VH-VL binders against q9nrl2r1430to1533. Designs and how they scored, part 57

Target 1, 104 residues: q9nrl2r1430to1533
Amino acid sequence: GGVHELSAFEQLVVELVRHDDSWPFLKLVSKIQVPDYYDIIKKPIALNIIREKVNKCEYKLASEFIDDIELMFSNCFEYNPRNTSEAKAGTRLQAFFHIQAQKL
Key: E = the ipSAE of ESMFold2; O = the ipSAE of OpenDDE; V2 = 0.75 times the mean of E and O plus 0.25 times the DockQ between their complexes.

## First folded at step 4 (VH-VL)

Design c32 (framework fv_nezutatug; at its last look DockQ between E and O 0.08; V2 from the best seeds 0.00; counts 0 for: pae E 15.3 > 2, placed apart)
Fold by OpenDDE, look of step 5:
Structure c32 (fold): chain C 104 residues (1-104), chain A 123 residues (1-123), chain B 107 residues (1-107)
Amino acid sequence: as target 1 above (104 residues)
Amino acid sequence: QVQLQESGPGLVKPSQTLSLTCTVSGYSISSGYYWHWIRQHPGKGLEWIGSIHHSGDTDYNPSLKSLVTISADTSKNQFSLKLSSVTAADTAVYYCARTYKDFYGSQYYMDVWGQGTTVTVSS
Amino acid sequence: DIQMTQSPSSVSASVGDRVTITCKASQSISSYVAWYQQKPGKAPEPLIYDASSLESGVPSRFSGSGSGTDFTLTISSLQPEDFATYYCQQSYSTPYTFGQGTKLEIK
């Protein structure tokens, strides 16, 4: 049901945030620090935004929630070369997510 | 394959302006990468001169800031270095290289270098 | 500016030896350290980035460690092609700065 799904989404977001490799994803990228980021990434998203959407019950389907998380990783890999610490962290966090998402 | 190639005069007279160009092939400079100039005095270590992003964002070593200008030409996929009022102390091998800027404004290592070009300052 | 104090300035070793080079930053720079190898007449080539990540194509006998202010490059078993000069570099903030270099010579 919706309540159980909401709780599952909340818990998964908490687990993602607490993960050691979450640091690139906690908040939106700073335009000041990375001036060209938003020229490249057209659908920016971060864990804090996803958390807010969960709290507002904006996800009706698990697939919608998963899509946003995947978008977050996709943005990371699109902007960051594979040999960056961000991309490496993203790879590990995504793997963790994929395992946890199977429980949804 | 990404390649960087320095070009310019190998001999410059004192008080003149040193001018070098780095031509990038196999990759567009219109990217998230920053493009750098580094030099190495004979028998010495490495000194960072400055960098440029395709947006025009430049950063210079404070020790050279007043004398250095770095520019980029995206149409030619090149970026350039100008060092004014050169002295014998500016004799060095000059390298161009690239780095990538992370989410937090720091930059990663210089993963690709040019082969370097020797510039001698002499009357 | 952030100073990178590299040691030793030179070291003599033999093929098969384990070699360690250290670099100390004047302030904490997290893991923003790279190591480069430079052979005579050639440009520096990256070995390690982010303090401990091995650059693609670099032999596994090279490794990096450290965080904060103290960093180390280790060659577990020297090969003939490893005799060169090595440099650390901080990529934490500009101006980017390099260590003084370590010349690794054959004994």
Scores: ipSAE 0.014, ipTM 0.661, lowest interface PAE 9.0, mean pLDDT 91
Fold by ESMFold2, look of step 5:
Formats: structure tokens, C-alpha cells, sequence
Structure c32 (fold): chain C 104 residues (1-104), chain A 123 residues (1-123), chain B 107 residues (1-107)
């Protein structure tokens, strides 16, 4: 990871946040509205947390950044049945991420 | 990073309309987030004015409802406040802010704030 | 409207002290409470959401607790940069309402 990679991480996170299907991933899930979420999902993560880690230069390798993004999608698919709006949004955003990740 | 910046006149005469604009950078206002105006009176607490979703869905503090209009211009990535018939009681620092809705309903906290703009209502 | 009553209105404490600020809602609001820190001349910044969850990047000396009507913000070991005014906010129903604020001054 060099300076070019860190700039690419920021650009990619911004594109994910701007995508119409980002809404399930912007912030952590509410324990009140979904009380069992944190019984099932042990490594919660969201785009705001990933962006803060990019800003603080906490990712040393591109693989670490990619792992957090994929964890975000994996959490969505683990918790949400495939017919839900959340899971469908996750599928579309993940596909977009894979296309955009070619910049890394 | 998402940033919000208020702009507008700092001095307004009584009975006129206060107009403020919030410019959003680093994030599209056409997302699912809600966009808010909040004010802070000198030496007093914070007061929520109202909110808008980019779809045009608005919600106003009942104490101000007949005087307030909040609108959005998605092509400029901006949302605006108009407060009619102002008095000295409307002198405050005005903030724009955003919230995120939780999975299955509303739980709001203001995760990003503008820096605020001071508005004085004086003759 | 849901009233949020903060106490104390102000507190003076020394670096290293443990301080607690309380907020009481006029009706049960489950855990729909956020806490903000506001330094002079700056906008409020989120500290705590959902009564007890730390916002990203907030030091671990900050903690929140409570549910129903009674909520607390605790700073376990006060630092010089913690001089600020603190606000609670209910997010249970509109109009969203804030406590009157607690001004924390360091002796």
C-alpha cells in the first residue's frame, strides 16, 4: 500500500456511499429495531467505519480493505433472507464493488 | 468525507423571510438519508426545525410549521430553509445536519453537522 | 413533545476525575438517545448513539447507559480536551428534542 492505493481506497468508498443501494450499509444496524442482529453478526461493520479507517490510514494492504468490504456484504447475506430489500441491495452493490475494484 | 456548509445572510429584519442554504459535498442528498435544520439560540439549547428527504417528504417542528419551508435541489446537491415573518426570537446559530434511518424504522441521531451560520434578526 | 431534562446544568471537575451527566425523558423512549459534545464556536459532534454505542473515533473513556427514561453519559477519566457542553437528544419521535445542555469546566 502506497499513497496511490490509499487514494484509490477513498475514491472507491465514496463511490460505494454514493450508490443508490448503499442504504443498508451506511451505518451500523440498530440494536433496538433488530435486537437479534448482534447475536448473529459478531463482526459488524459499515461504510462509515470503513471510510474512517481509510482516513486514519489503518489499511496497510489492499487485501485488508477488500476484506472489510466483503465482510460488510457477508454480514448482510448472513442476516437477511435473499428476498429482502437489504439482500437485493447488497447483491447489486457487491457487483458494483467488484467492477470498481479493478482500480486497485 | 461528507461535509455540510450553511450559507445565507447574517442579518435579517423583523417580518422578513430568513433564507439559508446547505451545500452538501462528498455525498448525494438523493440518497436515503434525511436532511435537517437545527438552531441554537444564544445561551439556550438546541431546537430542531425540520427535515426533508430528497423525495420531497418533509417534517416540521409543530411550533414553526406554518412559518417553515424546507426544500431540496438535487442538481446542486443543496437543501434550503425559509422561515417567514421572523422576529428577534429567531436570532440563533443555524445548523444543517443529516441522519440515517435504521433498518426497520426511525432512530435518528445527527451524524454530520455543518459548522453553523449566525443569523441576527434586528431592526 | 418529549422533554429531555439534563442535570447538572454545569459541573467543574479536575483532570482525571470521573464525571456523570444525566438525562431524563418525560416518557419512555426505550434506548433512542444520542449524546453530543459541543466545543465553543463549533457544531455539536456525536459521541453516543442508541444510549450506549460509541460513535466511530470517540475515545473509550466516554460511555453511555440507560433505557426507558433515565440515561447517563460518563467520562471515566477527564482530559483537558473534554471541556465542552454536552447535550442529550431523543430520537424516538418528532419533534426531536434536546436536553438543555451541561457545561463541563475543568478546574
Amino acid sequence: as target 1 above (104 residues)
Amino acid sequence: QVQLQESGPGLVKPSQTLSLTCTVSGYSISSGYYWHWIRQHPGKGLEWIGSIHHSGDTDYNPSLKSLVTISADTSKNQFSLKLSSVTAADTAVYYCARTYKDFYGSQYYMDVWGQGTTVTVSS
Amino acid sequence: DIQMTQSPSSVSASVGDRVTITCKASQSISSYVAWYQQKPGKAPEPLIYDASSLESGVPSRFSGSGSGTDFTLTISSLQPEDFATYYCQQSYSTPYTFGQGTKLEIK
Scores: ipSAE 0.000, ipTM 0.548, lowest interface PAE 15.3, mean pLDDT 85
Fold by ESMFold2-Fast, scan of step 4:
Structure c32 (fold): chain C 104 residues (1-104), chain A 123 residues (1-123), chain B 107 residues (1-107)
Amino acid sequence: as target 1 above (104 residues)
Amino acid sequence: QVQLQESGPGLVKPSQTLSLTCTVSGYSISSGYYWHWIRQHPGKGLEWIGSIHHSGDTDYNPSLKSLVTISADTSKNQFSLKLSSVTAADTAVYYCARTYKDFYGSQYYMDVWGQGTTVTVSS
Amino acid sequence: DIQMTQSPSSVSASVGDRVTITCKASQSISSYVAWYQQKPGKAPEPLIYDASSLESGVPSRFSGSGSGTDFTLTISSLQPEDFATYYCQQSYSTPYTFGQGTKLEIK
């Protein structure tokens, strides 16, 4: 019929994007808003970049996809102190991701 | 239209537990991001007491952490504050408020407030 | 805890005046600042969020600016209904903290 099945990676990225705690991760951090971010974070990444990589079939292994998601969370916790809104959102979203990633 | 309304006793005796409820109408607690309790002592400024995330995770002001419990009842569309071992210093107007996540700016602010309820701690 | 310090603590002004209130954070908080107006006996109402974004329904004479540690609320032409207490608030890190308030009084 007219129903198309999504890839497992795309389904998981869509679930992450729709999660209420995704807001720090939707797009790359702005250099104008956060001038020192790119001095501290050497491998920036965000959900829009990961989703584009999924759509272009750039992930050959599930581990590569998982590594990019984990890099995103690692960057968050490296830059943002524990009690910030970003760190709290990252902690909850990472826990959600770990549960969903078990299905991969 | 979203409305928040505080309810609870106007007078509490020292050493007792203060219990306040915030009733939310026109919006689901599950759809909000954070729900807060804020107080204002007579003639003073605003003090954040704590908040509950829609998942049930709580954050408390460290100055009050051992005394405060915030909980939510999604079936009644309410969230509540319990403040134990109250003293005269807890006399204040108590407000409940909502934070809606601004996914464009990512700033959390308190966009909707209840009208406030006055609590006096006295024997 | 992040301390928010407002200046002045009080200001007396006349209708039509430009009024500026400042707020200083004890550490960098990016743009995570909101401003609230509180009238006697009423709950605070948001005026500004994200340091400079005007809340819906708030008159255009109100504006906010700043980032990092220094923030400003400006009322370009004071109206009678603007006499109130104004508070800044940071939401960068818990505990969320407010400035001590600035009382705007009729001269």
Scores: ipSAE 0.410, ipTM 0.815, lowest interface PAE 2.2, mean pLDDT 89
ESMFold2 (binder alone), look of step 5: mean pLDDT 89; pTM 0.930

Design c4 (framework fv_nezutatug)
Fold by ESMFold2-Fast, scan of step 4:
Structure c4 (fold): chain C 104 residues (1-104), chain A 123 residues (1-123), chain B 107 residues (1-107)
Amino acid sequence: as target 1 above (104 residues)
Amino acid sequence: QVQLQESGPGLVKPSQTLSLTCTVSGYSISSGYYWHWIRQHPGKGLEWIGSIYHSGDTDYNPSLKSLVTISADTSKNQFSLKLSSVTAADTAVYYCARTKYYLGSHRYGMDVWGQGTTVTVSS
Amino acid sequence: DIQMTQSPSSVSASVGDRVTITCKASQSISSYVAWYQQKPGKAPEPLIYDASSLESGVPSRFSGSGSGTDFTLTISSLQPEDFATYYCQQSYSTPYTFGQGTKLEIK
């Protein structure tokens, strides 16, 4: 049961990583390089962390996986003003995610 | 080492389209950087024209948006500027430049610039 | 659009002087400021990004500071090769905008 769900999550994460708009989301933001980020964002997350959680079977439900992806986008829009390249990338990648997630 | 080089005609007639190309060497244009066109009018400061991402998405200065097109040709490792319906006010030195992007950061500047190409708009 | 205003527009200084150039944004832009040096007939050279981070190869006598609306470029001990025009630039919001430039002239 769970094995098939994890395979679907892995496939979706791979598609997100391969997407042209994934660049703001590939790795966790460095506190040293971006110190104000962690003053604003209290639950940081990135695709590499989500993929690690998938590989370690840490998602019990599809909703938990979806919540982590949505948190990633929510953090993007909270930190980055809407007219920035990061926010624009986030908007397009989130739309792509919503289409792909319909298959989950 | 990354290098940028502008090329195009030095003289353009009013009402014509200005076409400039930036050739990138030492790095692939599809590497996930943000690529810019900037100009400088004689004796004046710098004006950002627009930018293109590796994805092909573009961002234009609203004052020029209806007149400007930026495109990329990854097979030639080039990106180009087309500015339509030029006037004498478009006489300037045109630069191309690169920005490295960083995860979750808008802190990046333009770290590599071309040498600039002079464009004169006159009859 | 975010306006970037530099002060002074021109400054005269001598080798060995401490020189300060200020840049003011019309709205808060966090630390999303870069500084460039331009010599006559040459392309701008990057000096500082993220308000205070020095670009590779730039001498340590250059430093940047500030956040929000007020930013400063400092040259701690002016050298002959530093006479140039300096520009600040914001990358917080498109369109990206530059200050009008500060011309640093020999006294």
Scores: ipSAE 0.006, ipTM 0.621, lowest interface PAE 10.2, mean pLDDT 86

Design c5 (framework fv_nezutatug)
Fold by ESMFold2-Fast, scan of step 4:
Structure c5 (fold): chain C 104 residues (1-104), chain A 123 residues (1-123), chain B 107 residues (1-107)
Amino acid sequence: as target 1 above (104 residues)
Amino acid sequence: QVQLQESGPGLVKPSQTLSLTCTVSGYSISSGYYWHWIRQHPGKGLEWIGSIHHSGDTDYNPSLKSLVTISADTSKNQFSLKLSSVTAADTAVYYCARTKYYLGSHRYGMDVWGQGTTVTVSS
Amino acid sequence: DIQMTQSPSSVSASVGDRVTITCKASQSISSYVAWYQQKPGKAPEPLIYDASSLESGVPSRFSGSGSGTDFTLTISSLQPEDFATYYCQQSYSDPYTFGQGTKLEIK
């Protein structure tokens, strides 16, 4: 926990949001547009939710923050077939995240 | 009302690059959709060539991947197909089409099609 | 690549008949199937998406069903304008693939 860790989480979330491959992850999937998503994905999450948790100081450890980001990618790969634009974006963004997360 | 209109040369010489453009009216190509190129050889079925997603990402049929490029020009509300090194086998009717896509959904079919443009590859 | 196989390749029927066309995927594709109708000299027109959802403006005599590997398009009471070639298409995985088509002909 601490102020420096919270700043690091915010900086990383901002970098993820600004990344070209963030578009599948910016907001929760709409239940109206994609009703079966919530039948398949039991623990939905998105960057806007993670950023809100960072701002409310809900992450006490770097591992908790990393777990939520990894859940987001796991959900992407579980729902979206491997050769979709979503899965491709997720693969690239996850690789970027892994490099940045080494600094946490 | 959304409309798609293909344009390009009706005749292309072997070994040249075929360039086709799809003009979209009534909707922005940057808004939450896939935009596709499909072709149909004389008397045969439909073959998907490739697509461009609203994110700018492209997907190509592996049988054509080394030969095909799809791009979008959002300022003109157009997307285009380039097929290099054409042969007589590329003679076909070429269609552009749209599919609705919402985050996490690939369930929608191609709901709007252009009328098609005939391309003949001949000397 | 996912192969889509339609059966039959052609079918002869009369106005008022119930017609079924089937489409089989080489692997499970959930409900990611669309159906199209094509008349000679015209672009394909969408009929069904997500295996069973009717496209806007399509007559209610058309219906789709199935999940996994086996999909069916049904026309409950053939009309003269329904004689055409029908195609299934999967959007589960790249490349998008179409069935070979089923030609519906006048008996």
Scores: ipSAE 0.000, ipTM 0.623, lowest interface PAE 12.0, mean pLDDT 86

Design c6 (framework fv_nezutatug)
Fold by ESMFold2-Fast, scan of step 4:
Structure c6 (fold): chain C 104 residues (1-104), chain A 123 residues (1-123), chain B 107 residues (1-107)
Amino acid sequence: as target 1 above (104 residues)
Amino acid sequence: QVQLQESGPGLVKPSQTLSLTCTVSGYSISSGYYWHWIRQHPGKGLEWIGSIHHSGDTDYNPSLKSLVTISADTSKNQFSLKLSSVTAADTAVYYCARTKYYLGSHRYGMDVWGQGTTVTVSS
Amino acid sequence: DIQMTQSPSSVSASVGDRVTITCKASQSISSYVAWYQQKPGKAPEPLIYDASSLESGVPSRFSGSGSGTDFTLTISSLQPEDFATYYCQQSYDTPYTFGQGTKLEIK
């Protein structure tokens, strides 16, 4: 908890948003675009929601922030078959996140 | 409104590189759609060659992987196929096609196709 | 690679007939099947996506069903313009693969 943690979380979220592979993760999945998504995924999340939580000081521990990011990737791999562009983007972005998260 | 148009040489010699271009009108190729190349050998069925996503991700048919390159030129609103070391077996009608982009886009088919361009590989 | 096998390879039918074409995947592919119609000298035209969803502008006499490995395209009352070759296609995994085609011919 505190301003140093909020700054670190904000910096990491900004790096994720800027990454070329962030496109599947920027916003919540639309029911119109993907009708069965919410039948399969019970805890939807996206980078815009995580960033809002950071800005509202809702993360008290680094583990809470990391858990939300990992949930986002877990949802991606649960919904999207292995060889989809979404799953490939998720794999690369998750690897990038793991490197950056070592700083937390 | 969206239209796809294939262009390229109708005749290619064995061992040369086949280069085809798909020009997209009415929609930007950078807007998150998947863009495909498909071919059809004379009197035969359809064969998927590969695709490119707006993110730059490419997927190729493993039977052609070492021979095929798909690229996009967003400034010209075109995407292209290069198939190296062609043989008579590459004689086909070549189509470009689009898949609608959404998360879960794998559930969609190819909703817009070009008219096709005939390529003959012959000496 | 996922193999798509269509049956029959050809079918002869009369206007007004109910026609059924089947497509079998070599492994489970959920509902990620599309169907296309191709007339001689023309590009394929999309009919069905996601196994059962009708493409915009496609007549309601066309329907798709199935999940997992077994898929069906049905034409409930065959019209003269329906004589064509039909292809199924999976989009579950790359490479995307098509069935070998079913030629629907006038009896």
Scores: ipSAE 0.016, ipTM 0.689, lowest interface PAE 7.2, mean pLDDT 87

Design c7 (framework fv_nezutatug)
Fold by ESMFold2-Fast, scan of step 4:
Structure c7 (fold): chain C 104 residues (1-104), chain A 123 residues (1-123), chain B 107 residues (1-107)
Amino acid sequence: as target 1 above (104 residues)
Amino acid sequence: QVQLQESGPGLVKPSQTLSLTCTVSGYSISRGYYWHWIRQHPGKGLEWIGSIHHSGDTDYNPSLKSLVTISADTSKNQFSLKLSSVTAADTAVYYCARTKYYLGSHRYGMDVWGQGTTVTVSS
Amino acid sequence: DIQMTQSPSSVSASVGDRVTITCKASQSISSYVAWYQQKPGKAPEPLIYDASSLESGVPSRFSGSGSGTDFTLTISSLQPEDFATYYCQQSYSTPYTFGQGTKLEIK
């Protein structure tokens, strides 16, 4: 393979993946486990997809990266009622993201 | 080997505050996902009281929310329950328990429990 | 709140029997169900998490199945040490709730 330098986007995605509350967001939601998810959520996304896009240098603007992360959280809150473990994890991870994203 | 151990008074008077501590050994509280308090009334099933995330975020059973405080002391590797204004209905065995964090999936329930401590509320 | 209802409330069985215990959630909870075994005077011991995943050290005669609202715990060949009370629990939404318990007794 090639060489690359760590970008601000890569550093932030790594921090999100390492966060305790990343578990609902690491991979796409399973249709087998959650059969109605894809009837409700029209633009599914997860950290593994975002990380792949970062590694391929597909984000040209910080706003594009931020939009994908925010879409991930919006999907979480749209599907999951607020008292669920997923929604609670999403709330904490989103707060962490907002603090870190100020550096972008 | 992870172990949880409840401690606190076995007898509490009505209207007083019940205070229990869970001591965690073999594992850091800051590495766990959630730490729970559960109780079991004599001859009855299990009732979840509340939980604390290692960040300090708490969730309480709405039936108890105004009466319950859960806190953690990471320096002592302990978390604690305070239940105010107790009545005879709070007589129960009290358990502490852990939900562990695992990368990629959070579906683990409560995988480690303390042995339980009996609390009687009586004059 | 999500209500968990177990069936039956009690069951009498003999060593070697296949035993099934059912748990119904009042709303869809994905696979966020755990099962616990409790013997008199002891803390609950985890058996199953994520509806069907066996806890470390739990004998293979125990299995779980289900998703959504209907969940089952099965003991394929009952052993003497299996006589206990069994509880299901949902971790989908707070407050976390348990079934009322199923007491497994010697026939």
Scores: ipSAE 0.006, ipTM 0.680, lowest interface PAE 9.1, mean pLDDT 87

Design c8 (framework fv_nezutatug; at its last look DockQ between E and O 0.31; V2 from the best seeds 0.00; counts 0 for: pae E 7.5 > 2)
Fold by OpenDDE, look of step 5:
Structure c8 (fold): chain C 104 residues (1-104), chain A 123 residues (1-123), chain B 107 residues (1-107)
Amino acid sequence: as target 1 above (104 residues)
Amino acid sequence: QVQLQESGPGLVKPSQTLSLTCTVSGYSISSGYYWHWIRQHPGKGLEWIGSIHHSGDTDYNPSLKSLVTISADTSKNQFSLKLSSVTAADTAVYYCARTKYYFGSHRYGMDVWGQGTTVTVSS
Amino acid sequence: DIQMTQSPSSVSASVGDRVTITCKASQSISSYVAWYQQKPGKAPEPLIYDASSLESGVPSRFSGSGSGTDFTLTISSLQPEDFATYYCQQSYSTPYTFGQGTKLEIK
């Protein structure tokens, strides 16, 4: 593809994906790996989905974008106990996101 | 090939601090993995001591009464264990290990272990 | 803390036997269970992860099953090299905890 200037949303998603703690969030949770996940989490979302929404210009407001990101973290903390690798990674990544989101 | 190797004194006196180092080769500890210390008392089962992420995030077993400190030195590709005020109960084989990373999760147990190092607490 | 109750503590069996070891978690831990084999004087070696997935290089006679609270390690046909101590471990949350172990001995 051609080189273009990324929007603020695109840029932030790229930064989130590249973050060391993005691994729990890169794609939707596997139902095979976590059979009960979707019994608990009713609005699943992941960075790849958010990226697609950004690419499709589905976010008209920064608040909509932020809401999806926060939903992603909320799902993580809802399903994963505090002392899990996923929750810990989520905590760090969310902190990173909050800092970066101030630039939006 | 990823390898973990424990090192440190095999004998520690009571009330002193047990210090061990795990040297990782073939893989960077700055990879997002969690790195663990596990011990096994003679003739007994396995006890998780704690873990560290390269970011410095640590987690310790609440059941341990002795002060546990786990640290990482990314420049040396090592992480260490300090256990203060040791007693005979701390005599064990100490293992370092790595959490398996698979399918975007760290919930798959320890896939790589060191050979273990015996630490005896004795006066 | 999550308790892993492993059973039996010891089992005597013969080559060719089917052996089953169980672990019960004190709470639901989905499929986040690992199994290890440990021989005397050696470090634990991973056998199973995610309750039912074989680690690389592990013979197919080993299998794991279960979800929620009840988990099982099965050796379909015991081989001489399988006599060892086996441990389950919950990898759901810290502090990580292991079963008490099952010593598999020659009958």
Scores: ipSAE 0.026, ipTM 0.700, lowest interface PAE 3.6, mean pLDDT 92
Fold by ESMFold2-Fast, scan of step 4:
Structure c8 (fold): chain C 104 residues (1-104), chain A 123 residues (1-123), chain B 107 residues (1-107)
Amino acid sequence: as target 1 above (104 residues)
Amino acid sequence: QVQLQESGPGLVKPSQTLSLTCTVSGYSISSGYYWHWIRQHPGKGLEWIGSIHHSGDTDYNPSLKSLVTISADTSKNQFSLKLSSVTAADTAVYYCARTKYYFGSHRYGMDVWGQGTTVTVSS
Amino acid sequence: DIQMTQSPSSVSASVGDRVTITCKASQSISSYVAWYQQKPGKAPEPLIYDASSLESGVPSRFSGSGSGTDFTLTISSLQPEDFATYYCQQSYSTPYTFGQGTKLEIK
């Protein structure tokens, strides 16, 4: 909660969106393009949804925001084998997130 | 205009280390997504050697992993390949190439290539 | 490792012809395919990324299609400068792999 925390969440989401490894995470995975995704991933999430939650003040604690971002990465690593372009991007973006999250 | 230029010795002796450098002009290595080394044996097709992300994270062809090191020097705007314990089988044209980031694009190709440098491994 | 198999290995064609080259992945790779053109003594030139997206400056006679395991490069009306070797490449998973090449020759 609070204005400072909301601004910090907004800044962090913007930094993640601008990162060149954000491409797997910008929007929800398309069921048309990836038909089996929703059979495997039960709690889908993406940066656009997290950003909406930040804008609507749905995160009361930094831990709730961090949990949603970590869910996003967990989904990536669950669906995508380790050597895929998505998994590689996710690994680097997660490391970047962990550094930035120290500011929260 | 982005240009990549390979440089290094044209002749390397067996068992030595091959060192090649790719000099990038008109573009910053830090602004690219991936930087690649590819080779082509005489009369054969293309073989991916490895890549470096602008952060320094590397990926290598498993068939070459114990022999290959790729590194980047952002201050010189260069990235380099070291291939240890070379044999005649390493005789090839060596190319460097870029993958750039397109916002919202998730399937990147190698959009700029150097002209290639010929490396012969012989005594 | 993902194997990329091109067909045919060579094709003879005339200016104005429609040419189709195919590439088959040993496993599903979504749309993570790029196509390159290489002329003798030259570096490969990029043509297509993401299976169907044209690289900047590439003539519209080139098109790509496919998803999963089967991919196609089409040249709708062959021009003299198009005689070259063509390669597909997957970037779905490391190691990145290329097809063996298709040599497009003058008939």
Scores: ipSAE 0.478, ipTM 0.859, lowest interface PAE 2.5, mean pLDDT 91
Fold by ESMFold2, look of step 5:
Structure c8 (fold): chain C 104 residues (1-104), chain A 123 residues (1-123), chain B 107 residues (1-107)
Amino acid sequence: as target 1 above (104 residues)
Amino acid sequence: QVQLQESGPGLVKPSQTLSLTCTVSGYSISSGYYWHWIRQHPGKGLEWIGSIHHSGDTDYNPSLKSLVTISADTSKNQFSLKLSSVTAADTAVYYCARTKYYFGSHRYGMDVWGQGTTVTVSS
Amino acid sequence: DIQMTQSPSSVSASVGDRVTITCKASQSISSYVAWYQQKPGKAPEPLIYDASSLESGVPSRFSGSGSGTDFTLTISSLQPEDFATYYCQQSYSTPYTFGQGTKLEIK
């Protein structure tokens, strides 16, 4: 879509990256450090990848951008038990994302 | 080489607060690891008390939740345990420990332990 | 809370013996079990994580196996320094819980 949507998606990605709870999501999970991750998570995604896709205009629809961000959270909850620091960070960051998306 | 060392009083009176500090050397506690307190009562097994993550998140054993505080001081590379309203049941050897893992902490145990410090709760 | 039940509570064995210690979880926990060795007056020492992965510096005579609810620690040829108490621990979810221990004694 329009230039306001592209600016809003870039602004939102920057806010997500700056958020204190972004640490599990900044980069793809290391296969060396977490060897079973890619056996369980088939569509890995991270904020650095989403940000590059926004910069390169790879999202044709706003829904595709939102889907990648929601996939990021879904992967976190699928791999990590709910009471882990990773899952708690995901819950808080997802809530932040939903609030910010309403304001745009 | 990462080393953990517990410090604090060996004797605490009933109803007082037990305060212990774990000093970490050879590694920064602000990294992506989990930092734990575990205790072992005389003649009994090991009990996980709680942990603090580099993000500041804490997680406590529900059996102790209203009595326990774990905190970190990154400037001193230390993390601490406070256990309020102690009784004789809190007499134990207290250990600090680390989980060497950034993501998927559930795959890992505690790979480094302190030597332990004995705390006796007695009048 | 996930309970971890070890058996046997005590084993009497000789140097050179093969020893197997079993740990059972009260629910399925995938492979998320760690094992520790503890000498009297000393801290627990890590042996195994993720059911079967050896911690750094652990002799190859130690091995672990299992998934779901049933896990084993095996010492293939017992050495004098292996007489200690052994604990399993589930790392699946908090509160982390330990088995009650298995004391391995000289016959």
Scores: ipSAE 0.022, ipTM 0.704, lowest interface PAE 7.5, mean pLDDT 88
ESMFold2 (binder alone), look of step 5: mean pLDDT 91; pTM 0.941

